# Designs tried in a protein design chat: VH-VL binders against Probable complex I intermediate-associated protein 30. Part 16

Target 1, 227 residues: Probable complex I intermediate-associated protein 30, of Arabidopsis thaliana (Mouse-ear cress) (q9lqi7)
Amino acid sequence: MSRFRSLLQASVNATKKALTWNVEEWVPPAEKHIFKFHSKEDLKKWHLYSDSEYGGLSSASLEIPDKGDGSDCTGVFSGNLSVDLSEGSKWNISRSGFCGMRSKKFDGFIDLDGYDAIALRIRGDGRCYISTIYTENWVNSPGQSEDNSWQAFVFAPKDSWYTAKIPLARYLPTWRGNVIDVEMEMNPGRVLGMSLSVNAEGGAVGAKSGAGDFRVEIDWIKALRLP
Key: E = the ipSAE of ESMFold2; O = the ipSAE of OpenDDE; V2 = 0.75 times the mean of E and O plus 0.25 times the DockQ between their complexes.

## First folded at step 5 (VH-VL; framework fv_ifinatamab)

Design c4 (from a09 with heavy chain S31E E99D T100L E108P Y109A Y112I, light chain A54F; at its last look DockQ between E and O 0.03; V2 from the best seeds 0.00; counts 0 for: pae E 14.7 > 2, placed apart)
Fold by ESMFold2, look of step 7:
Structure c4 (fold): chain C 227 residues (1-227), chain A 123 residues (1-123), chain B 106 residues (1-106)
Amino acid sequence: as target 1 above (227 residues)
Amino acid sequence: QVQLVQSGAEVKKPGSSVKVSCKASGYTFTEYYMHWVRQAPGQGLEWMGYINPYSGGTKYNEKFKGRVTITADESTSTAYMELSSLRSEDTAVYYCARDLYYDWSGYPAFDIWGQGTLVTVSS
Amino acid sequence: EIVLTQSPATLSLSPGERATLSCRASSSVSYMHWYQQKPGQAPRPLIYDASNRFTGIPARFSGSGSGTDFTLTISSLEPEDFAVYYCQQYSSYPLTFGQGTKVEIK
């Protein structure tokens, strides 16, 4: 039978059509899960950091509280912010009074092309937190390689679950924690990772600030395609 | 059961091309990246590249520079690796491997490997 | 490109002995994995992210390390553990593997 030739031709044709696939007709789902905070395995995707790496005294943890009857147990990022330094430390003062958690790096990408916003479902303490997106550098000189970082504030209302929706356009380009050349373009198709952090000093009206305890519970992080 | 089943062994002449298939079953094909890794006789493992089956996006090891093409067919849950301009040094076992990482929630590690496809390049 | 150097190249031991395998990276590595490979077989996932066992991996396998120095330990070798072990980094492209450590019966 010629059925075998027909199958071979169909396979070749399918491959050719796949190679000519029109990207404009590809529409991603309205939401994409990026991170979940529902298990110890989920939390192992994150590194904690603080000013203690630079002689500071802040401390942080990321843990799943014990499950209560009928309650959802989600990741809790918590700790203490201290503006004090270890005695004798001469480290840069701007690196005091902070804690953060950063997703572990890999040389693949989180592809957010076609998405307009990041959503975080959180229950906080009334502080402002900082959401950071890390991307591959769009423009480099030969021999220079550097992750670009993009930051936006996230207000975490006290004791209430809230979904913070942050348009990608609100993220400002930063380097070493400082806003830099705003003409840089984020490549949402080449996201290397994310972080959430908190500083003792905050700038949001009505937000809790200063040294002391911090606590924010996180359910998930998603990308959204706005209607 | 999650499984990756590769096409059979190939014998090729220098200068020709080979296309190896990797059929996935037991999971949603588009939710996981697929990588290709090769192993020459008596040698270690060498990463060739990956495809995101959902978007068709690819990345290649520069060592293979333009000679490797990785594709995927969602309708058959099958990934393909084509290596062109074959040389005797390309004689190896070629593996596909599923990456636990996918576009949003996976962990970046290879958890499932195909059985391997021997490609022999000889005159 | 991150080069992974495994040592020793060959480790000759008897069943019941402790095996210690080293993997040293040329640059800091965020994700380091370990695989076991027996002749004629595909690599078997063993350890991910330096210290976590894949599902079904016996407790005698453990991993440790960070930065540039990583170790795989097999606390008491079983007959089925004589194989080649590869470390693999997933921190920068191209993804790379160590050259392997062969664990063989003395």
Scores: ipSAE 0.005, ipTM 0.454, lowest interface PAE 14.7, mean pLDDT 80
Fold by OpenDDE, look of step 7:
Structure c4 (fold): chain C 227 residues (1-227), chain A 123 residues (1-123), chain B 106 residues (1-106)
Amino acid sequence: as target 1 above (227 residues)
Amino acid sequence: QVQLVQSGAEVKKPGSSVKVSCKASGYTFTEYYMHWVRQAPGQGLEWMGYINPYSGGTKYNEKFKGRVTITADESTSTAYMELSSLRSEDTAVYYCARDLYYDWSGYPAFDIWGQGTLVTVSS
Amino acid sequence: EIVLTQSPATLSLSPGERATLSCRASSSVSYMHWYQQKPGQAPRPLIYDASNRFTGIPARFSGSGSGTDFTLTISSLEPEDFAVYYCQQYSSYPLTFGQGTKVEIK
């Protein structure tokens, strides 16, 4: 009877030792760089869009201005928001006054598992911007890869660099730019892309809104693990 | 000018496959979903599925039981619809139609249509 | 799936008359659209989101309704308005169309 117990205990101890694989819980770094805006190559990762594609008159640009002072170059997302529609436009859109920049689809996924927030280092114009995260749906039926969009407001204070931290939990599920009432959780492990957009309607009390010029400087976008 | 131009008419045998193309021009291809809708002769409209050209995400009408594959090529601004295991009942005009997609305000309607592609399945 | 039932199947009217087309959904619909189709042509968008005219659509076309009941109205029929009209829902998948209402000359 004693030898069988010793072998079982040895196997349990060996399995316990094998299961004490120090899963060093690979704690992801406290910060994960997602985007930089320091070079023309960095900007090539983004596409611009505006209501001009839909009969509006808004315009946007994404540039790295040469400061000439040797200071670190940052990206500038700027343009003009117009709530007017082009006369004679054949477009079927009645709502105008928005611009955005959208990242190219990632080769694969950005894994935000283990991170708590998206951070943007920005210097703005006092407007509220919209951060959008695009993710692969959790429930992908075979052959049905629907993407989900998640949006959160980002206030960009005027004339000062600010690190906006947006908890992932604050991102709301959206469909076609509208918040939807669904019980859905973000799949942070399968981020497909991101966008930053601005519209004339505004997004936050006290923020600059309306038609006119917009400008935000962007240094970087990171994922953060919050303490 | 915004337009969708589809490939020409096809005649196919039962059991074969057909691939119809839809070339988009005059707009940012990745800012619109591309839908496929068919219409049998003298019948109504039937939605087949769509693709998000930005992500490659697709949604299909389950009625087609996996016979439909929708793809998109951003470089050529062209969407494709492939229908396999063709049957006589698949004889129809097939349309591509765009649906506006952007992250501000969505209008989930088909505002531009292709001219249609007749696919005839005949033994 | 959401079934859209259009009525009447055929509407025979004369130019200048008012046309009223109904589309009833089997369940509540968030987005209802209307399309016009003439023989040998692709569908043409008319109304989006129940009541909004697409650009270039004449003012004689109007849409109304919510929930399960929607209506397309042509206030005064023009000769070019004789066609088949389809309602379409974009509330749930699969997307569905009504069977169509044919507006024909009396």
Scores: ipSAE 0.787, ipTM 0.881, lowest interface PAE 0.8, mean pLDDT 91
ESMFold2, look of step 5: ipSAE 0.000; ipTM 0.403
ESMFold2 (binder alone), look of step 5: mean pLDDT 92; pTM 0.945
OpenDDE, look of step 5: ipSAE 0.750; ipTM 0.873
ESMFold2 (binder alone), look of step 7: mean pLDDT 92; pTM 0.945

## First folded at step 7 (VH-VL; framework fv_ifinatamab)

Design d1 (from c4 with heavy chain E31S; at its last look DockQ between E and O 0.45; V2 from the best seeds 0.00; counts 0 for: pae E 6.2 > 2, grease 19.1 > 18.9)
Fold by OpenDDE, look of step 7:
Structure d1 (fold): chain C 227 residues (1-227), chain A 123 residues (1-123), chain B 106 residues (1-106)
Amino acid sequence: as target 1 above (227 residues)
Amino acid sequence: QVQLVQSGAEVKKPGSSVKVSCKASGYTFTSYYMHWVRQAPGQGLEWMGYINPYSGGTKYNEKFKGRVTITADESTSTAYMELSSLRSEDTAVYYCARDLYYDWSGYPAFDIWGQGTLVTVSS
Amino acid sequence: EIVLTQSPATLSLSPGERATLSCRASSSVSYMHWYQQKPGQAPRPLIYDASNRFTGIPARFSGSGSGTDFTLTISSLEPEDFAVYYCQQYSSYPLTFGQGTKVEIK
């Protein structure tokens, strides 16, 4: 009877020792850098798009201006939103006044698992921008054939640097730019890309809206673990 | 100008494969889904599948039982549709069509079409 | 799959007459579109999301409907309007088209 107990205890102890793998819960760092906007090389990671591809007249640029003052250079996403359409255009668009920048496809995925929010260090023009996260949610959405898009509004205060923190839980599932009523959760471990966009319709009460110039400076985008 | 230009007509034998190309111009290729739709002579339109050129994600009509492969080359802004194990019933005009998609108030409609590619399967 | 049934199969009318085309879905559809196709040509988009005209589409074309019942109306037929019209749903996969309605000259 005694030898079997000792072997079981040894197996339990070996399994306990093996299970005392210090699950050092690999706690991800408090912050994860996703994008910087400090060099031309950083900007190459982004594509611009606008309604001009559909017959609109909006335009956008992404650049790092030379400040000449030795200050840290940041990216500037700027342009003009037009709600007008090209005359005689054969374009199949009913709405205009839209610009955006989207990250190029990653080699793999951005893993945001363990993080609670996206943070943007921005200096804006008083407009509301749209942050979009693209994910492959094959785990949470079995049978879905399309990548998922998630959007949240980002207010960019005028003339002051602001760190906008957007909880991942605030991102709403979207279909073709429209919020959809689905019970779906983001799979943050499989982020395909991100975008920042602006439209003339606005997004928040009190924010600047309508046609005209837009401008937002971007320092960085990070994922944050909230306390 | 936004346009989709497809490859020329093909004549194929049964059991062979055909690969049709669709070159996009005048817009950001990776910002729109590319669909393939075919039309048999005198028949209606049949959706085959699509690709998201940005992610490479695809969706196929299961009717084709894995015979369809849709690919995209970002560098050339070209989408491809390959159909294998061709049958006489696959004789059709094949169209690529752009999905009206953007991050704000998009509509899932086919706003731009290629001119079509006739594929004839004959013994 | 969602089956779209268009009616009538053929509509014979004269120029200047009103054309009414029906598209019935086997289940509720969130996005319904209409296309025009002339012989030897690719389909041309007409209406998106049930009732919105694509840019460049004449005002004589109108769409209506929701749920399972949709209608394309041509208020006064022009000679260039004689074609086949297809409805298409983008609510569920596989995407499907109606069988088409041929509008022909009487």
Scores: ipSAE 0.692, ipTM 0.852, lowest interface PAE 0.9, mean pLDDT 90
Fold by ESMFold2, look of step 7:
Structure d1 (fold): chain C 227 residues (1-227), chain A 123 residues (1-123), chain B 106 residues (1-106)
Amino acid sequence: as target 1 above (227 residues)
Amino acid sequence: QVQLVQSGAEVKKPGSSVKVSCKASGYTFTSYYMHWVRQAPGQGLEWMGYINPYSGGTKYNEKFKGRVTITADESTSTAYMELSSLRSEDTAVYYCARDLYYDWSGYPAFDIWGQGTLVTVSS
Amino acid sequence: EIVLTQSPATLSLSPGERATLSCRASSSVSYMHWYQQKPGQAPRPLIYDASNRFTGIPARFSGSGSGTDFTLTISSLEPEDFAVYYCQQYSSYPLTFGQGTKVEIK
């Protein structure tokens, strides 16, 4: 029985290798555009927000500069982070110092199945930004559904174009500001949307932080299949 | 300026359904989850579920055994809660509440509540 | 399901006195909130994330605690503070409230 079992195992292993090579020949292209920031139509896919929605003083914009002098006609996410609140605010919560942009609702999904990383081509201000990916649940409870969010820091080096490559495995599952202790992987075939945000108090040691102006130029966001 | 205005009180018979509306104004409706909480006369608060108006995703308290359906209409900035197969025990004030959590920018907390809708279930 | 047990059920005090309300969770929680409710009204947000006052809440309201034990303190009761107080966890579904502590005039 051991000789036959060994032969069967060897045959299965050889078939697995052959199928693996065939699958790799059929994998999607090495990269896939998710978002571009080259036209006003591209920018209309994004909703801007800030703490001004509840009495803060931060402001944000997303524009394509008209000047070709020092810019590449790419989208510029910029504004001012303020930790101050409006005097006499009626809002029930005291928090400030944030801005963000979130992709608008659309029909369908962004399909990242077969890809290993997100790449962002950016020229920044030395701050860290937060990249968020929103996915549909892998398994819905009967009669229920729930979005998942996944977050990673994105460092935007000052004044130089940089391609930040963030493995999907580095995006941490989060719920309401906390990392979730789960064994689930991201659902890459069911991406609902993405966001990019910045906080006055956010980021790694050595990155610019605190109140003040922020500015990051964005060329594109792509998915990558890593070698 | 941020407001949640609910539909008026209702009287229902056992076995029927009720649909309570919650119209939001003064903020971007699709950016915040909307929750429903009920309170029977003289009793505490009971969470029923939520909807994410951005995705349409919902979560329900399993105590209601599938009798609750929460929906949202983006064009009117209105959330709805429908409770079916009504029982006398469902007599309560039903509240909608906005979840303040919005990406990095907030805490998961109910900061704005509707005025409440009394639903009375009696023969 | 995380069960929140508030104590005491009723707290009878006079204006000017210090009120201490307890909320104990059956499991550790990451977000604990407090609400005030008066008859015929919706709950009023008081404290979020254990210790932060909502905008417009007077400084006499303070919250403390972590893990499973949480406290709401009213340093000097005013006439408008006589109400029912609820704790609420936002750490796991289903979201749950304590049964309430009624603060009433002695």
Scores: ipSAE 0.105, ipTM 0.632, lowest interface PAE 6.2, mean pLDDT 82
ESMFold2 (binder alone), look of step 7: mean pLDDT 92; pTM 0.945

Design d2 (from c4 with heavy chain E31S H35E; at its last look DockQ between E and O 0.59; V2 from the best seeds 0.00; counts 0 for: pae E 6.1 > 2)
Fold by OpenDDE, look of step 7:
Formats: sequence, structure tokens, C-alpha cells
Structure d2 (fold): chain C 227 residues (1-227), chain A 123 residues (1-123), chain B 106 residues (1-106)
Amino acid sequence: as target 1 above (227 residues)
Amino acid sequence: QVQLVQSGAEVKKPGSSVKVSCKASGYTFTSYYMEWVRQAPGQGLEWMGYINPYSGGTKYNEKFKGRVTITADESTSTAYMELSSLRSEDTAVYYCARDLYYDWSGYPAFDIWGQGTLVTVSS
Amino acid sequence: EIVLTQSPATLSLSPGERATLSCRASSSVSYMHWYQQKPGQAPRPLIYDASNRFTGIPARFSGSGSGTDFTLTISSLEPEDFAVYYCQQYSSYPLTFGQGTKVEIK
């Protein structure tokens, strides 16, 4: 009877020692860099889109201007929002005044698990922009191969650098650019990509809206763990 | 100009497979879903499925019981629809169609259509 | 599956007459669209989200409805309007089309 107990105790102790794997709770670093906008190579990770693709007249560019002063170069997302439609256009849109930049598909996923917010270092024009996160939420939608999109507004103050922090919990589920009323949680562990967009309709009270020029400088995008 | 150009007509034997291509131009390929719809001769329209070229995500009409595979090649801005285990009932014109999708105020409507590809399944 | 039933199956009218096409859904639909198809051609989008004309669609085309009942109206038929019209829902999968209404010349 005693030898079997000792082997069981040894196996339990070995399993306890193996289970005392110091779950050093791999606490992710306080911040995770996602995107930089400091080089032309950084910009190649993004695609531009606008309503011009379906009959609108809005235009967008993403560039790193040469400041010539040796200062750190940042990306500039800029363009013009037009609510006009091209005359005689065969295009099938009723709404115009939209531009965006979207990241290219990642090789794999960006894992934002353990992070609480997305942060953007930006210098804006007083407009409200839209941050979109694309995720594979297979956990919440078993059998659905559809990617999920999540959107939040980002105010970009005029003429000053600002770090916008958007809690992940503030991102709203969207479908085809519209907020949907569904009880779904983001799976931050499977981020496919991100986008930043702007439209003439605006998004926040007090923000600049309407047709016209838009401009936002972007330094970086990070994930943050909030204290 | 935004357009979808499909591959040419196909004649196939029962039990074989067909792969129809749809080349997109004039817009950002990854910013829109690509839908596939077929139409049997003298019949209505039947939705087959779609692909999100950005993510590669797909959805199929279960009616096809896994016989349909939709793929996309971003480098060539081309979507493909493959239908396997062909039957005479699969004789139809197959259409690709752009599904309006963007990050703001999108409508899930098919605004641009390919010219169609006739697939004839005959013994 | 949401079944869309269009009526009538065939509508025979003369140029200049008003055409009224019905599309009834088996359940409530959030997005209803209308397409026109001429023989040998791909469908052409006409109306999106029940009542919005696509760009380039003549004003004589109008859509209305909500819930389960939708209508496409052509106020005054032109010769080029004789075609088959389909309603389509994008509220639930699978996406479905109506069986079509043929507008033919009397």
C-alpha cells in the first residue's frame, strides 16, 4: 500500500512541479508598436481608398513630407472630401465625401490580447476620423467566415500633437461601415488589420465636418495596456 | 473605369469542375466584396457566395453543399469561382459582382457586374 | 431563407404607362434592392435600400417600402424599360432574389 502512495505522491509532486510552471503571467509589455509612419517602406503597408472608386470626387494621399530640417518625418494622410458626384458618371453612389487608408493584410494576426486601448499619435485638422479594427472573431461567430469590423471615432485636434487613446471597449461592431446592434465582443487576439478614414458627415460634436480639405499627421499607432 | 471582366464560356462534362475568373479594374480590389451569382437559362438569379479579398473570408450558399470554392488573388485583382461535381443543372451564366463595401456608410448592393460566363454542362 | 415573391410575374404595358412592381418578403428585410436585366445582359442595379436610385438611373424609377412589402414604380415607361426586374434582399444569408417581373410591351 505504501509504495503506490509514494508513486502517486511523486507523480502528484512532479505534476505539481510541472504545474508550478511559473505561469510567469507573461504580462505583455505596457505598449506594443503596431504601425510607424517614418519611412516610405512604412507607407507601403497601407492602401488608400476613396469614393472616387464608385463615382465620388474625393481624393486622398499618404506621404512623408521632406521637412528638410532634420526633424522626424511623420506620415501625412491628407486630401479633399467632396460631396459632389461626377457629372454623367455611370457610378452608382448616392453618398460621397469619404476617404480612407487601410493596412495591408498581415502575415498572420496582430495579437492585442492583454491590451486595453489603441493609441494614435496624431496632429490633425480638427476633424473626427474613424479608426477601424478588423478581426477574425471565430470564437464569437462559430462557422462564420466573415471578418468583423470595429469602429471608433478619433478626434484629431488642430495644430498640435495629440495621443489619442481609444479603449478597445469603445470600438463598436460594424457591418459594411455601419454600426450594428449585436452582442458581440472583439477578439483582440486576431486582428487582421486596421484603417483610418474620414468622411464629410463628421462624427463628433464640435469637430470640423463637411466637404473640403482634410489633413492628419500620424507618427505611430500602438496598443496600450492601461494602468 | 471600374469594370469586372470575366473569363470566356466553358463547356464541361458532368462530374468535372469549372473555374471562372473575374478580373477587377478601376478600384481597390481589397476594398469590396466579390459576389457570385448564377442564372440558369430562362430562370432567375441565384446567389452562390462571396469573398472578401482583403481577408480571404468567404461565405457560401449551403445549397451547393461545398461544391463551390471562391478565391481571390490580390496581385492580379482577380476573383475565382470554382464549381466541382458539375451537373446538367449547373448550366448557367455565372456572374461576378462587386458588393459595395467600405469603412463608412456602405450599402450591401451589387453595383458593378461582370459580363457573365456561360458554363454549359453536357454529356 | 427569406423568400421574395414578386408580382405580377408579367406586366404587359404600353409606353407611357405607369408600371408598379411588387416584392413581398417572407420576413422583414433591412436591405432591399432592385435590378433590371435585359436579354443577354448582366443585371443592372436600379434601386438600393428600398428607395434610393443608383447614379444614372432616371427619375421615372422609384422605390418604396419597408418591412416585408416593397414596390418599384416606373412612372412612365420608356421603350428601353421593357425588361425583367428583380428584387434582392441583403438582410440575411443566403442572399436571395425574387423570381422576377417581366415588363413587356403590350
Scores: ipSAE 0.576, ipTM 0.826, lowest interface PAE 1.2, mean pLDDT 89
Fold by ESMFold2, look of step 7:
Structure d2 (fold): chain C 227 residues (1-227), chain A 123 residues (1-123), chain B 106 residues (1-106)
Amino acid sequence: as target 1 above (227 residues)
Amino acid sequence: QVQLVQSGAEVKKPGSSVKVSCKASGYTFTSYYMEWVRQAPGQGLEWMGYINPYSGGTKYNEKFKGRVTITADESTSTAYMELSSLRSEDTAVYYCARDLYYDWSGYPAFDIWGQGTLVTVSS
Amino acid sequence: EIVLTQSPATLSLSPGERATLSCRASSSVSYMHWYQQKPGQAPRPLIYDASNRFTGIPARFSGSGSGTDFTLTISSLEPEDFAVYYCQQYSSYPLTFGQGTKVEIK
């Protein structure tokens, strides 16, 4: 009788503790900072590139604007997309109309295990940009260390701050610059780097596209655990 | 201004190894894959493997199965190809070539080749 | 592995003639490239993605084809065009080259 009730109470208490412990200890933090764009030191983590490697005339910059107007400091990725080609390069493939920024290689990894999405806080120009994640593909490359890249479009609404939330599952696998028609799992625990790029041909119906100026302000890039 | 300059010719004995260097200049070394190709005298071209200098990731032609090691040194903008357990049929000219892969905007093609390094394997 | 078979093995022609070089793949290829090589020199990039000339390649060189059947055409041979030509697939690993077609003076 009373022995039965004592045993029942002890079982209930042990169950509550186990459930509470497992839930709390297995849930990752809601957000993880990956990059900030608040100072010139933050910007040193990035390499710029453009079609000048292919004889093109596009230009790009990544800067912290002057603080004279009282606004918060953010990084500005901007430049001009040109479809024109210089006549100086002889043996390169002639490609034009693109710019990008790619993070320098980390000494370690960004560990995104347990996160569901990448978030970028941006103020754009109405263009679509391309977000790229570089990973070590330990699921699909046994016995050799092979890098993989994963890409998704990022719409940057004109003149308003916007937090773009891109589920990791929406990133498509790419191989040497092309989306590949295979099913592969991204390795979120071993992220090697990231990039953000733009091209003249655009990516989504209704977004600004074509040659001309581009400009996107970036506050930060985070990983999110979505409800 | 963009160029790949390889190390000089080598003469090796069977069973030894050789390490060929390929120094890049005029571009961002870590932005492009480096490919290795060889050519036996009077023969065609044979792909050996590549390295991604950004990450150090590699892939090798299984024909060479464990005998090829490709490395890169960002501080000197130099890639290396080492072939071990040399045999007479490894006598060839060894080339490095830049792959035009460049993130999303890259294109998978070899656009710039080194001058080649003759490796002769004889007893 | 994708095997590339070039034909003919040797093409003997005179300056001014049209050269037609074939490259056939054992399975479908989405990226096919062409190279020219002269004795003692590194391969020279010629055509990428079947039909696009590298910068600086003369207009007399043209490429065509898709799937498994690819062609390099030199519309009017010049003395500097006598060389060996290789096709190369970039669709699956290992990357492979054809065995070459030698274009020589008759």
Scores: ipSAE 0.107, ipTM 0.641, lowest interface PAE 6.1, mean pLDDT 82
ESMFold2 (binder alone), look of step 7: mean pLDDT 92; pTM 0.944

